# VH-VL binders against f9uss8, part 28

Target 1, 221 residues: f9uss8
Amino acid sequence: MVLTDIEYLLSYLEAHHVPTIKKKRHTYLTYHGLAEHYTYVLKDGIIKNSIILQDGREYNLSYIAKPDVISLLRDEVSRSTDQPFNVRIESEYATFYQVNRVAFWKYVNSTPELQNYVKNYYRKKLSENILRLQRMVMNGKKGAICAFIYSLVDLFGRKVNEGILIDFVVTNDDIAGFCGISSRSSVNRMLKELRTDGVITVKNHKFIIQDVSYLLDQIAN
Below, E stands for the ipSAE of ESMFold2; O stands for the ipSAE of ESMFold2 at other seeds; V2 stands for 0.75 times the mean of E and O plus 0.25 times the DockQ between their complexes.

## First folded at step 10 (VH-VL; framework fv_romlusevimab)

Design rh5 (at its last look DockQ between E and O 0.81; V2 from the best seeds 0.00; counts 0 for: pae E 2.2 > 2)
Fold by ESMFold2, look of step 10:
Structure rh5 (fold): chain C 221 residues (1-221), chain A 122 residues (1-122), chain B 108 residues (1-108)
Amino acid sequence: as target 1 above (221 residues)
Amino acid sequence: QVQLVQSGSELKKPGASVKVSCKASGYTFTDYAMNWVRQAPGQGLEWMGWINTNTGKPTYAQGFTGRFVFSLDTSVSTASLQISSLKAEDTAVYYCARVEEDFWSGYYMDVWGQGTTVTVSS
Amino acid sequence: SYVLTQPPSVSVAPGKTARITCGGNNIGDKNVHWYQQKPGQAPVLVIYYDKDRPSGIPERFSGSNSGNTATLTISGVEAGDEADYYCQVWDDKTDHVVFGGGTKLTVL
């Protein structure tokens, strides 16, 4: 009987017959810097936000693994319609509500429950970005990798007999992009060190975390 | 077209030395470690060890820490196995096989050389 | 020193299912790989990470791994499947590769 903020938003979009689109793994929903007239809301699937640096490297910002609005950095009075991030699908498929930007903000401006969602969205995203910035700025490369792996526990973690399985496939390139590390080989070496120290291992292409305390000890606090 | 091409078969006398080469093509040589695997006549596969193609650091299996030396010539994408003081029990087929040099590899050998038969007899 | 145990031989009628076992202490915690070796030829990878098939390996090859036993399963066995089959793990405690003793599959 009680809806969360996101449940209310999803129900509202369904009631207004907002169409959905479906995208396959490793295709892009939006591109950083390109004009876009839609607001997208993740219905199902997993996506990754990123930007492309001038040298062609991908800097990864976050995963979104549960229903949420992709970005609210532009409102109905904003002059720019440029997307702030690349959004790539990381699951086999992802499904999004596609709503016109102006229409979306009309819904919000006329609906107190959606206004509350937007307020809480900005509060949540600001807090997450501050925490991410602290961990990226205050850690060395090994600390950044440990912080990233630890962050996957809440998103994808599942307790198994061997430890905590991260039930999601990541690559060295993806990790490099999240951790601000310039090379895949540096990530590879540090992951091997963590395995040698008994902190992590691999089962079927996925991490198993064997020593969570080690990860926490490496993260600047 | 990824392949490993090994040097030809050798007939040697006890006490001699032999060098088996393994030339890689179709991929970036330093992205993969090179394994050496021995198979005596009628016997199973025996892992001898591997060499890191970026650092040149070998790892030898138990029983292969003396007369067996792994080496590289990265300028021609070639790994080599040298066996000194050959004994009759060194008669075998010697295979090279690659393993990806990354955390996710699982240490399986996806591409093998054709094998080099070394025969040691008086 | 980690040990993998395979039966020396398995016989199966054409069209039936062959199951080749690989025993090891807590092998279910390890990633198991399987190789096929035909007479006079180099081994060929047929299963990796317990159950994944490389490109070009037929769907009738499958793998499983739990507890103390990993199993290579070949359904619809054909005469061309006659070969020696080896299981292999990497032992992260010693940083060594370990092969099983091999199993000769005979299609009769």
Scores: ipSAE 0.407, ipTM 0.745, lowest interface PAE 2.2, mean pLDDT 88
Fold by ESMFold2 at other seeds, look of step 10:
Structure rh5 (fold): chain C 221 residues (1-221), chain A 122 residues (1-122), chain B 108 residues (1-108)
Amino acid sequence: as target 1 above (221 residues)
Amino acid sequence: QVQLVQSGSELKKPGASVKVSCKASGYTFTDYAMNWVRQAPGQGLEWMGWINTNTGKPTYAQGFTGRFVFSLDTSVSTASLQISSLKAEDTAVYYCARVEEDFWSGYYMDVWGQGTTVTVSS
Amino acid sequence: SYVLTQPPSVSVAPGKTARITCGGNNIGDKNVHWYQQKPGQAPVLVIYYDKDRPSGIPERFSGSNSGNTATLTISGVEAGDEADYYCQVWDDKTDHVVFGGGTKLTVL
C-alpha cells in the first residue's frame, strides 16, 4: 500500500524503535516557555495547543486530532529549546513518540521521504495560521465563535439526522480561549443566540450544527 | 443540601390575590432559572413559565400572560408567584423547580419545591 | 406548538419490564427528560438527556430516544414504582418547556 507522508514517518519511527509515552486527559505534555529537548509525534489521541499570556489568560491555538508532529519550530542548531506552547491532552488518553530533537533532524536530513513530510508540514501549518489570522480579524465576537464552530467540522464532524454532530465535548472556557473572549457569560449568551436562530443545538452534551451556511456567512468569503 | 422550600398552603376567596414563595438554598441562586409548574386536581403537569434569576426577566407560557406574575428577591434567594383575581379554576398545586441557565443545560428540572396548594372557594 | 403524547396508563406484573412511550414529531432530535410523581408528592427526575440517570436512581431505569419515540424502560418492576411518569422536552421554536400528558404505571 502507498504510504502517506505521516504514515511513512510513523513507520520510520517504529523501525527505529522510538519509545512512546502515554498521557491522560487534561494533563500536559509540554508547557510554554519551558526547556524541552524532545520532538513529540502524536500517535493516537487528541491534544490542544495554547499560550498563557503574561496576565494569566490562556489563548487556545489549535487542536491536533490525527497523527502529526507537535512542533517543528526549532531545528538542530537552534540556541533555544523553549516549547512554543502548552500541549494538553483532550482525549481520555494520548500516545506520543518521544524522539531527541537533534536525532529527529538527523533522521530528516538523511531521508528524502521525511524531508517531503517536513516541507508539507510547514506548508500545511502556514495555511492553517493564515486561516486563524482571518478568524482573529473578523471583528464580531459572534463571528469568531461561528468560525471556531465551523473549524470543528473537519476535526470532529459526523453526519446525523439533525445535521452535523461535533463528536467532541467543548466547554465555554475552551471557546472563549479560541475566540479571544474574556468572559464565559458572553460565550454562553452568543451560543444561546445561535440556537435561537436555528444555527446550532445541543444533543447529549455536544454541538449539532443545523445551518452550516450561516456559519460560513459569518466568515470572510 | 440543595433545596427549594415553598410557602404554606392557601385558602382564598374568588377575586383575591395570593403570593407563593420559593426559597432556594445550597446553591448559587443566580446560576439557575426558576420555573413554575401548575397541577390542577387529578391533572397532569402544566408549565407556567420561568424567570431568569440574573436579569429578573420572566417568560410566561401561553395562557399565563395575564393574572400571573413572577418576581424575585435575590437578597434572600427567593422567587415568588403572584396570582391576581383568583378564580375557582386556579385551584391547584403550584411547584417551583430550577433549570440551569447555561447553554449546555438540558432544560430539565433537577430540583423541585414541595408544592403549595392554593384552594379558591367561596 | 410542540406536542408530546403518552399513553394514559401501563400495567406490568412485578419483576417484569415496563415501557412508557413519549411520542413527538422528530423527538429524536430533542433531549428527553423523565419525571416520576407519586401521589401527594413533587415530581422527581429519573432520566435526563434521553438516557442519563441522576445519582440515586437505580440502573433498572433506562431511557432511549430515536425517530418519533422516546421510551422510559423500568426493568424488574417493583410495587414502589407505581407512579405517574411524565416526559419533557424544551421546544427551541417557542422557548417553552413541554410536558407529556403523563402515564400511570400500575404494578399488578
Scores: ipSAE 0.356, ipTM 0.706, lowest interface PAE 2.2, mean pLDDT 88
ESMFold2 (binder alone), look of step 10: mean pLDDT 93; pTM 0.950

Design rh6 (at its last look DockQ between E and O 0.76; V2 from the best seeds 0.00; counts 0 for: pae E 13.4 > 2)
Fold by ESMFold2, look of step 10:
Structure rh6 (fold): chain C 221 residues (1-221), chain A 122 residues (1-122), chain B 108 residues (1-108)
Amino acid sequence: as target 1 above (221 residues)
Amino acid sequence: QVQLVQSGSELKKPGASVKVSCKASGYTFTTYAMNWVRQAPGQGLEWMGWINTNTGNPTYAQGFTGRFVFSLDTSVSTASLQISSLKAEDTAVYYCARVEDDFWSGYYMDVWGQGTTVTVSS
Amino acid sequence: SYVLTQPPSVSVAPGKTARITCGGNNIGDKNVHWYQQKPGQAPVLVIYYDSDRPSGIPERFSGSNSGNTATLTISGVEAGDEADYYCQVWDDKTDHVVFGGGTKLTVL
């Protein structure tokens, strides 16, 4: 009988007739430098958060693969957040609720259940950012790749006869961006090593994880 | 415009040597491994092995060690197959075919050379 | 090492559907590629990764792979489809490419 926090938010948005928008793969929902009057909530699809480095490379922050608020961090009000954020659609399509930012906070301020959602949202995002920072600074390049691949299990993992299928296409460029590796050839080499060691393989353009214990051992490093 | 162009057909006597060349164009040569595939008259395709075009390291299929040598000249984007001590059983069409040197490669050969017929007869 | 088994020949009437099988132990765990070879010509890739079609290959060519059998399906068969068809995998244990014996498709 009890709705989860996100289920409550979605039902609330539907009850208030919040409009939706739909975006195609590899288009952008938002990026730094544009006026943004809306809070977006992912209804369906998969997106990637990233920033653009000074040299034009894309540094990847996270995927959002389940309904969730895209961002409660406003670029125009935080002086400590100078890096632009881009939201790119990674699924064939993604659908978002589009709610005026001021109206969204009025909903939250008048609704204890939405206040609980926002509180839990910040706790979750803080925890995720701490783990992301650990991946960046506590592993060598191979360890970072192992940690990244393991992180995909909760997002996209599905048990199959061959092991754990990561039911999502990831490129060497994506991996490089998540792992802070500047060279696609270094990513390629390390992935080939993992395949030779029987840790991962490829089926239909996607990872199959064959040895989860190996990945976990690298994270503990 | 990706293309693999092989050297012309050869007629040889038993005991001779032959070198089949495969010149690549239209792509970065070192990003694809070069495979060699044999097809005897009326027979199916037989993988002979490949050579890593970035490192020069060959891998030979079982039965193709000893008389078969893969080599490269990366300055002219060319892979070569040398067959020594030719036997009548070496009579076949020899193909080069590329495979992307990438983790995501399914090891499929998307581009093939036109084939070089080597005929060994006395 | 790993063995792929194909029927030596398949006959199909024009406009009908041809199905060419490629058998292998747990071939569904592998990525299967298919080549078409017409007489006197080099092979041409027609399907890769079980079911993906290279640019320029008609949609009537399709592929599937599960269990111990991969299948190349050619719907609406035309006379120009007469050729030998080879399946191929990569065997990760030996790091070798493996071809099937080939199937001659005849359009009667």
Scores: ipSAE 0.461, ipTM 0.756, lowest interface PAE 1.6, mean pLDDT 88
Fold by ESMFold2 at other seeds, look of step 10:
Structure rh6 (fold): chain C 221 residues (1-221), chain A 122 residues (1-122), chain B 108 residues (1-108)
Amino acid sequence: as target 1 above (221 residues)
Amino acid sequence: QVQLVQSGSELKKPGASVKVSCKASGYTFTTYAMNWVRQAPGQGLEWMGWINTNTGNPTYAQGFTGRFVFSLDTSVSTASLQISSLKAEDTAVYYCARVEDDFWSGYYMDVWGQGTTVTVSS
Amino acid sequence: SYVLTQPPSVSVAPGKTARITCGGNNIGDKNVHWYQQKPGQAPVLVIYYDSDRPSGIPERFSGSNSGNTATLTISGVEAGDEADYYCQVWDDKTDHVVFGGGTKLTVL
């Protein structure tokens, strides 16, 4: 049997008896700009990364819905220990391995398999951010919403009779923050247009995607 | 406190018309569509349609196109139902009920008016 | 158009559990809402989105929806629960609200 990079990391942390912590929905693990001495690895649950814009709006960067390292923007010798993002729990609970930042990098520096995980982690995150920026910049606001909804399929998508259920609750505020849209009412209007066009609907507070091709067409320029 | 207060009961003769009003308070009137629901004596609830309070555009259920007219006066947060050429079978209780006019709305009616009894007698 | 079917009546002894059904073709794919109406009164929302409870509705009221049947469940039934109960959906194909025919709950 061949362990994936993340399975190796999780096994490594268990073998070294790394403690875990548990956080409740809508509480924060970390805040942008506050000092933090730990590296956190998501074991279970869902979180959202965000930053505060100059005008006070919260810009949402990504969800992490599978085990992964929360952030690696600081290494063991970095002068700044400030957290780059707000990290909020979106599931009912989330569980994290809590590793001293310096100790985490000692593990990485001594372990080729963890070095490979970190290298692939940075490559993955850079690629995702480049593609996200291209799709958002090259599309209007409706296109950005379509791109965002489509991005939820890999994270939360599940096939049902009516289409693809996004098995996760998002709000108009969350969508506005992911799409750079200034108001809940603008998001609401564009979502209603998509529903009228037969692209999406709602079941039990969650999206159902009825026309995936439409979403893809809106983000292909 | 969110409320829908309807006009009082009406006794009318066949061929007359009636206007039932529904005054909203305690919320932003234009963020909720207004439904009209009929209940004939001893019968169940029958959806008549709704009016978009932001645009004023009505939608009428099948069988309610014609003698039934929905209207608004947004300045006083009031929706109205006018029934013309009244018939005996129009005898019923008429309810207004709001539904949130947004994408996440399941189109459930969380607040209802007290009902207005319209009696049409020969 | 879409049709919701309810039993005309259900009887239950005080303290027992009442189950009121709402049948519809693939109703499990729809969002089902439930209303209670006492004689001479306006309907009151008691369950929305299949199983969510509005503020002020006791935990004794619960709902479920799967396949072709949605169910309103009232545990520990009290005399004050005696009323007509209506299920309701929104049909996105016709852009219409649809009510079930209603079920009279008798507590005896």
Scores: ipSAE 0.379, ipTM 0.699, lowest interface PAE 1.6, mean pLDDT 88
ESMFold2 (binder alone), look of step 10: mean pLDDT 93; pTM 0.950
ESMFold2, look of step 11: ipSAE 0.000; ipTM 0.501
ESMFold2 (binder alone), look of step 11: mean pLDDT 93; pTM 0.951
ESMFold2 at other seeds, look of step 11: ipSAE 0.005; ipTM 0.515

## First folded at step 11 (VH-VL; framework fv_romlusevimab)

Design ri1 (at its last look DockQ between E and O 0.61; V2 from the best seeds 0.00; counts 0 for: pae O 11.8 > 2)
Fold by ESMFold2 at other seeds, look of step 11:
Structure ri1 (fold): chain C 221 residues (1-221), chain A 122 residues (1-122), chain B 108 residues (1-108)
Amino acid sequence: as target 1 above (221 residues)
Amino acid sequence: QVQLVQSGSELKKPGASVKVSCKASGYTFTEYAMNWVRQAPGQGLEWMGWINTYTGNPTYAQGFTGRFVFSLDTSVSTASLQISSLKAEDTAVYYCARVEDDFWSGYYMDVWGQGTTVTVSS
Amino acid sequence: SYVLTQPPSVSVAPGKTARITCGGNNIGDKNVHWYQQKPGQAPVLVIYYDSDRPSGIPERFSGSNSGNTATLTISGVEAGDEADYYCQVWDDKTDHVVFGGGTKLTVL
């Protein structure tokens, strides 16, 4: 059986008896700006990354909904151990491998299969971040909201009779943080317009996309 | 089915304390905040505040600081309202109601308890 | 703080349409929820987000919200609709829930 890059990493961590940590919904694994000596690998669950800017605003960056490394911004030679993100658990529970940062990079530097994982990880994250920056920079507030909702389809979307269900609860506060919008009222008003126009609806605390073409038409390209 | 079942009605004297309980069933208790709403005889609905059932953090409406305390026992999915130093003006029906904190920041009450009548008289 | 204004009462003949208003400054920018309370009973949600109907609420209950007025409309009114009706919003400036004063619907 040939393992994918992430399957290889997980098997490697298990073979080396790397301990795991389990965290409950809405608790934090890490906080932006605090020292940390570990690399965390998501084993199961869903998390949200965010940062706090110098002016005190908090921006939500991404969800991680499949096994993956939480962050690789620091290596074994970095002088700073400050965490780059707040990491909050969004699923009922999330489980993480807790790997000493220096040891993790020693494993990577000596293991070609882990080096391939890291190279593909950076390429993937760079591509994702470029698309996210384009979404945020080139849209007005409504376009940013539409782009964000559309981005949830790959993460949480499934087809149902009424349209595409986003099988995950995302609040107006979360959307405001992902879209750089400081006003709950502004987010609420724009989402109400989308609902009135038949673009989205709500079922069981989750929204359903009823008109994907409308979302795409609002996104700058 | 989702249900909120409140404790029985109470007759109290001024100066006493009362604790109204609200037991939830049919859903994950910690995923929904719990409102408390008061209705004095012949009056409308008055919001008292809510409690975050995950963190245990209460928010009280302006006139409900001090003598009114919201609490939780998550092991039995129960929210409680304690009223100390009871006054005749505390005579009312007290409701618990589940808060939907959803995508639109709507904050509406989709499920209500049956109400608990607290009567304060000498 | 934010204030919602409802008429104290509305009377409607059986089979006709009742309209219960909820006034507020720029209420059209808010999500309006409606509750029915029959005598001696707990309130029941009948409309949320201006116009959405919970499961089990008849289609003759409908809602609208624009400008400074939200309206609950009950078509084909029945004797069983006789109740007090409350509108409700959330005020993001105070982080508080706000109820209207209630409207008594009388079917005669």
Scores: ipSAE 0.005, ipTM 0.528, lowest interface PAE 11.8, mean pLDDT 85
Fold by ESMFold2, look of step 11:
Structure ri1 (fold): chain C 221 residues (1-221), chain A 122 residues (1-122), chain B 108 residues (1-108)
Amino acid sequence: as target 1 above (221 residues)
Amino acid sequence: QVQLVQSGSELKKPGASVKVSCKASGYTFTEYAMNWVRQAPGQGLEWMGWINTYTGNPTYAQGFTGRFVFSLDTSVSTASLQISSLKAEDTAVYYCARVEDDFWSGYYMDVWGQGTTVTVSS
Amino acid sequence: SYVLTQPPSVSVAPGKTARITCGGNNIGDKNVHWYQQKPGQAPVLVIYYDSDRPSGIPERFSGSNSGNTATLTISGVEAGDEADYYCQVWDDKTDHVVFGGGTKLTVL
């Protein structure tokens, strides 16, 4: 059986007895700007990357909902070791492999399969960042919200009789932070419009996308 | 079973202080904010404010920024309302009510305490 | 400060439909919640997000919200529905919860 890149990385870390840590919901693994000597790899759970802006507003960058490395912006020779993002646990618990940053890169440099993982990681993250930029630059506020909701399908989507269930609770504050919207009333109004128009509905505090074509049409401008 | 159980009724004289407690059970206390709502005899519901149970940061409605203090003891899942310098006009039923998370900015109160009657008379 | 206006009372015969209104400037842009308070009891949530029912609330309770008016509708009214009903919103300009003045429903 051929392992995927991430499956190989996880197996490698287990074989090398890399220690794990466990963090509770709504606590932080790391903070933007603090020195960090570890590379963390998500083993289980869901996390959110964010930056706190000078005005106190939280700008949300991404969810990580499947095993993956948290950040590879710093390598063994980097001038700065500051963590680029806040990492908050969004599941009840999350478990991370904790490996020294320098040691992690030595594993990578000596292991072709891990080099392939890192290469594909950067390609994936670049693609994700391009889509994020498109969401915020090429759409009005409603289009950005629609694009964000649509992006949740790949992370949390599950087909049900009523449409596509987003099997995760995403708050209005989270949506505002992902879409770069400071006006809570604007987000509320647009979400209510989507509900009233039958594009989304709410069941058990999770929303169901009932009209995915509407979301896609808003993204296309 | 999610429930909020409040302390018993109080009879006080003007100028005294009172502390109303609200003990939560059946859920993770720090994941829901706690509202306080006043209802004077024969009157409607009046929102007094709320306290963030994770951070402990209170928000007070206008008119409640002085003699009214919200507090927490998260070790026993309890929110409290302290009213100082009691006046006859403070005679009311005081409710605690948890607010759902900021999901869709709804701010609705799905679970209420039974209420605590505070009577202020000379 | 944002103001919600409710009629002080509504009377309805058993088995008929009661409609309790909640007026506010552009209330249709807000999420409206409704509470039932029976004499001597704490309020109970009966409708949230304009039209959603909590578990345990019978389907004869329904809600709507558009323009400047939100409405709580109780079909097939029973004597046990006699209560005070409050609408409630959140005002994001002031960061305050706002209640309506309440409507006494009398089943005659």
Scores: ipSAE 0.005, ipTM 0.530, lowest interface PAE 11.2, mean pLDDT 85
ESMFold2 (binder alone), look of step 11: mean pLDDT 93; pTM 0.950

